# VHH binders against Protein ECM9 (ECM9), part 5

Target 1, 377 residues: Protein ECM9 (ECM9), of Saccharomyces cerevisiae (q02202)
Amino acid sequence: MQSSLPLCREFFEKITAYLDYHDFRLTITANQPSITLPYYVDEKAHSIELIIFKTTFLSLFQEAHTYFNKTFSDQSGISNENIYYMTVGFLLTTPENKTVYNVHEDLLKRYFQDNSVLVIPDLLVKEVRLIQRLLCSSNNRINKSSSLWILYRKLFVLSLDANTLVLPDILFVFHSSGSQHFSNYYCWNTARWFYDNLPYNKRIELFNLTKRFCFQNVKDCSSWSALAYMVCQQEEKKTDNIRDFQRLTSSFNVPFKINKVDLNFQVQPADAFTQELVKWIDRTYAADWPPYLCLLQITKFNITLRIEMDSVLLTWRNEILNFEENSGHIKMINNTPIVPEKFSNDLLTSVNFAHFGYKKLFLNKFLDKNKKEQSDS

## First folded at step 4 (VHH)

Design c2 (from j4 with F106Y W107F; framework vhh_5j56_2)
Fold by ESMFold2-Fast, scan of step 4:
Structure c2 (fold): chain B 377 residues (1-377), chain A 127 residues (1-127)
Amino acid sequence: as target 1 above (377 residues)
Amino acid sequence: QVQLVESGGGLVQPGGSLRLSCVASGFTFSDSGSYAIGWFRQAPGKEREGLSSISGSDSGSTSYSDSVKGRFTISRDNAKNTVYLQMNSLKPEDTAVYYCAAEYDYFSGSPEEYDYWGQGTQVTVSS
C-alpha cells in the first residue's frame, strides 16, 4: 500500500530517531546537487545535524499542502495517522498556519484521552524531540514561530510526570534558538514563562544561562528584556504566566507538581545584579543600548537602589564631562549617539562616542524617570 | 570573476589517503556567509554525485553522503580561501573525477545546482 504522505512521515521518523542527542540541529540548504539523496546526516560524538536540501523542503511543503486541500474536498479514507503526518509537514514548512496547528494540538489532546485515536509508538517522547529540534533549526520561519513556542509550553506541561523534557534540553533549546535568530521575541518570551513556572533550583540555571547569553550578545534586545524581567519579577505578568500554566494543566488533565514549590524565592537580588551589570558595562566598555535599557528597567521604581545609583551617576557624569572636554560634545539623534564624520574611521574613538553617549542617554532617562515618579506620588 | 581550482588528485593504493584542495578566486569565504561549497564526483558511465558540503555561514555546518561518511572530512581555511576534502581508507569504487562547486549568494542561484564549478581532479584507486 502506498502512503499519500511519504515525505512527511519520513522526516517525522528521521527527526525523532536520535533521542539521546542534546545538540541536534536541523539545517535547510539550497545547495547539494543529488537526485538520489534528499538529505544528509552529519553525526559527531556529542552532536548531530540533519541537513535538508531546499528542493526536498519544497517537495515536503507541496506534499503537506496537497493533502490538506484534499481533506476539504473528500473526507472518505482519511486516517488520523495521515492527518498527524500532514500537520508535521506544516510545522516544518508553514508553522504560522493556525488552522493546521489547531488540528495538530487537537489530535494530541484526543490521543491523551484515548490512545486508540492515534497509533504512533512513544508519541509524547517523539513529539517533544520533534518540537525541540524544530525550535533549534536554522530556519527563521520555524525557530521564531509563536505557535511552536506555545506548543513547547504545552509539551512541558504534558511531560511533568515523564522524563521526556529535561532541563538540559530546555537550556540548550533557548541558547540554540536565541543564537539562530537575532532578537527572537517568542524564544525569550517563552523563557520568561518557564522562569515563572520552574522550581527554584531550575530557575537558577535558566537565569544563569540568560545572563551569560546577554553578556555574549550585547545587541539582543529580546534576551536583555527577558533578563530584566527575571531580575524585576513583575507580579502582574508573573500571575498571568502562572494562570496560563494552570489553564494548560486543566486542559490536559495534569496535576500541579512544579509551580507550587519555591515560587517566591528570587534567584539574584536586584541590588546585587545592578552592581554586577554596572561593573560589566564599565569592564566591557559597552557601546550598545540593551544593557543600559536593562539597567534602566531594573532600577525603575526601586528606591532601595537609589543610594547605589547616585554614586554610579556621579562617576558616569564625570566620565562624560571629561570625554566631551577632550573630544567635543556628544550629539544625540533619535536616542542614538552620533559619531562625528572626522572620527568615523577611528574605531576606538567611535566606540568611545557610543559608550559615553549611551551612558549620557541612561543618565538623562534615569533622572527624568525619578523626577516624573516624584511628581506622580 | 568567480573561479574554483581543484588540486591534490592522483593515483593511490586501496586503503590509502589523499587530500584534495579547492582554491576560490573572485570571492572570499568570509563574504557575509553568502556561499556554500560542495565536493562532487563522477565515475565513468555514472551520474555526478554529491559527497560533502560546507555552508558559507559562520557556523561552518558540514554534511556527508552515506557512501563516504566516516572516511571523508570536509574543512575550510578562510584565511587561504580554500576548502579541503580529506579522503581516508580509499576503495577502488572511489575512482572518479572530483569536482569542487560553489554557489555565490546562498539563495540567489538555482535551487538544485551550484553556480560555479572547477575543472575537476582525477582520483584513481588501483592496485
Scores: ipSAE 0.000, ipTM 0.088, lowest interface PAE 21.8, mean pLDDT 77

Design c4 (from j4 with S32Y E112S; framework vhh_5j56_2)
Fold by ESMFold2-Fast, scan of step 4:
Structure c4 (fold): chain B 377 residues (1-377), chain A 127 residues (1-127)
Amino acid sequence: as target 1 above (377 residues)
Amino acid sequence: QVQLVESGGGLVQPGGSLRLSCVASGFTFSDYGSYAIGWFRQAPGKEREGLSSISGSDSGSTSYSDSVKGRFTISRDNAKNTVYLQMNSLKPEDTAVYYCAAEYDFWSGSPSEYDYWGQGTQVTVSS
């Protein structure tokens, strides 16, 4: 019976239908307007938003789970197409269900080996579009899903096959998903994986996007951690990401090979980036920890950069002393600068306590040789 | 490290010929069309201009700027990991430093920006 999964099928078709829009948003809302619809499409010249009401989302959940349970009790008349639509419903509602995720992945792998296994037109194109739009959704449960980010890496690998080249728009996805969820760990961890496995010209694009995103989102610890990683790649983590890529190419039987020499090239020299970051901190009067932590991380394992920091340390120490002479001693509690209560309503002075406080914290941590980490295995 | 080394430049009379060579080390031109290679030149007081390219993904696929089309020929020898630029019917306005550049291109099949550059080789066309 073709109508066994009408909601799962309909949402797959709706999410994958709009070809010309990169700014496709999926929104799940508990608020229902006076007009009771299962979903609403807000179509504009350069953007589309699919708004799903929570009651409809729960119905989608129930449809997918009911079919899944029925599959184990009555195995007659089950089509691969219906199994696929059921797994899509799970990815939308319960992406953390690893059993159904594995069913989805296995079905996609079998399709890649034999296209007759699943009769859905342009499946790989639609699958890439579906997963990208889920990762760019406003729903924090979906956009930070580790399973969906893992699937995205696998779809990238599948897209590298010369016979089925459908390349994901990774730059848009990282920017959009990063913007939808503050400190999106799996988003920026996946960006590190792509950085280690992309060719040099695409690594430049990803690096520049990550740097631009960080400079615009100074409080985002996850993006700044990814930026630090890209500047001063730890060999063990890079090796793990390269092995994972190679394992996936072998697992999917993709005849692609990366040039290891190209993968060892840095996009921006660590010393040039360090100089740029110091100047950016001074110019913007940075009053949040993540840029300072980034600077600490990139200098931690590089003895040449640590020596080159001597002039910066002297300059910053003198600035701190001058500020403290005029405004009072900067008190630190749990690695956070404390703004004196008398200055709490003075925005400029409050920013100054944060700025010089984080410079002070940086100096103390940079000079603490007993607490330095050596490279971890 | 990836390196490109140009050779074959020198002084030549108008109407003469030169063959430039670009030898790559640290990578190969053969696996999955891994590199697109281009030739560029820069004359004193001018911007660098693109002259010719050869695609790493399709042996023999070439392109030329209008200023050199019909006079210059790009070729490659994958066994020697070398790209050549044969320059015929040279003119005084061809006087420049000539650079080879490479882009790793398993992704797009067309370079958008070149990643690796050689040091350059001087070509002077004068009587």
Scores: ipSAE 0.000, ipTM 0.110, lowest interface PAE 19.8, mean pLDDT 78

Design t4 (from t3 with G50R T59Y; framework vhh_8fcz_2)
Fold by ESMFold2-Fast, scan of step 4:
Structure t4 (fold): chain B 377 residues (1-377), chain A 120 residues (1-120)
Amino acid sequence: as target 1 above (377 residues)
Amino acid sequence: QVQLVESGGGLVQPGGSLRLSCAASGFTFSEYDMNWVRQPPGKGLEWVSRIYPSSGSTYYADSVEGRFTIIRDNDKKMVYLQMTSLKTEDTAVYYCARESYYDSEGFDYEGQGTQVTVSS
């Protein structure tokens, strides 16, 4: 009659009910309005916020855990639908619980082999929508969850024949999740995986999004590392990502295969990108390390690019010398440029010390031919 | 019961150094991001620094970057804030804070704080 998991089911239905996509925020708060509500939905023209009160969130946690414990002591009256709703409650409250995550994944796998296993209307569409909204939420424990990012890869594989997970949604998820949590490691690691497994025309769009995001988020080491990866095309890591995709397609019995020819096309030549990045650094007076590290990673093992950098090295060395002649010697402590106390209140000079300091650090690291050999010892 | 206990505050002259400590108990310390936040006299709370559990990745407010270092010891369930080149504007009550799973814009389980006064 009545669901044994009313809160787990209600939150699943509420999160998956909104058809028009807005900037979705999940907020958990201790402040309740004057009237008793378990949650509140604040719908605006460009955003939607689901506000869950702390007491309701704790009740959701208790409901899911109580049912989970019941599954070990008495299996009579246990339905697959209720197990599914229980796992949704865990994804919302305890996304790092691998045992319950495995139960959730197994139910999805069994459902795609036999739809009668789980009687939930439009399950795949709602599952994709749920996971995307969790990854795009402002809740930092959820949007950086390694388990949820791994599930997103699996949902992509499961969605291949159904066309439920489309590229515009994937691009939005990376942009939104990257913006919600500074240096979201699993977000940008998952972007690398998608880059290696998407067809050429879709890889172009993901590459351009990643590049644009990096240029707007100079300090984000995770997005810049992903960008460097996409340009360098590390064969071993690319092979691992492709094998993982193929393993997942086999595991879920999906007949899809990536065209091997398509996997060898480069989105942007490394030399063209290197030139663009150097010009961007000079134009913006980049005063943070990640763009310089990206440039270092791209040029590290490419002899042609290293030779082409000779003109950049000469230009940057002359710029550093001119700056030091006028402002004093740039001091480095733990790979960070130090602004002299006399310039601490001069914003422009402070930025210039950081800019030329990181150019100086780049030159020193670029010219150290034995650095990798030393680090490997 | 979740508890965070800060210590190490005191009076220090401008340009000096001070190390703050935070002892955590009552939760799985290795699974939570830890933060230092401060409240200067007559002002609101200001975020200072964050450290991730497994990676140890660190982040700092622009006002303290290059001067402060956040460190954690998961085995001892401790978070530290090493402060150098202290300025009078660093005068505040410093709080150790666990990233809130129950409030995405706030911090839960803040301790009683430790007072840092920088004056000549």
Scores: ipSAE 0.000, ipTM 0.111, lowest interface PAE 20.7, mean pLDDT 78

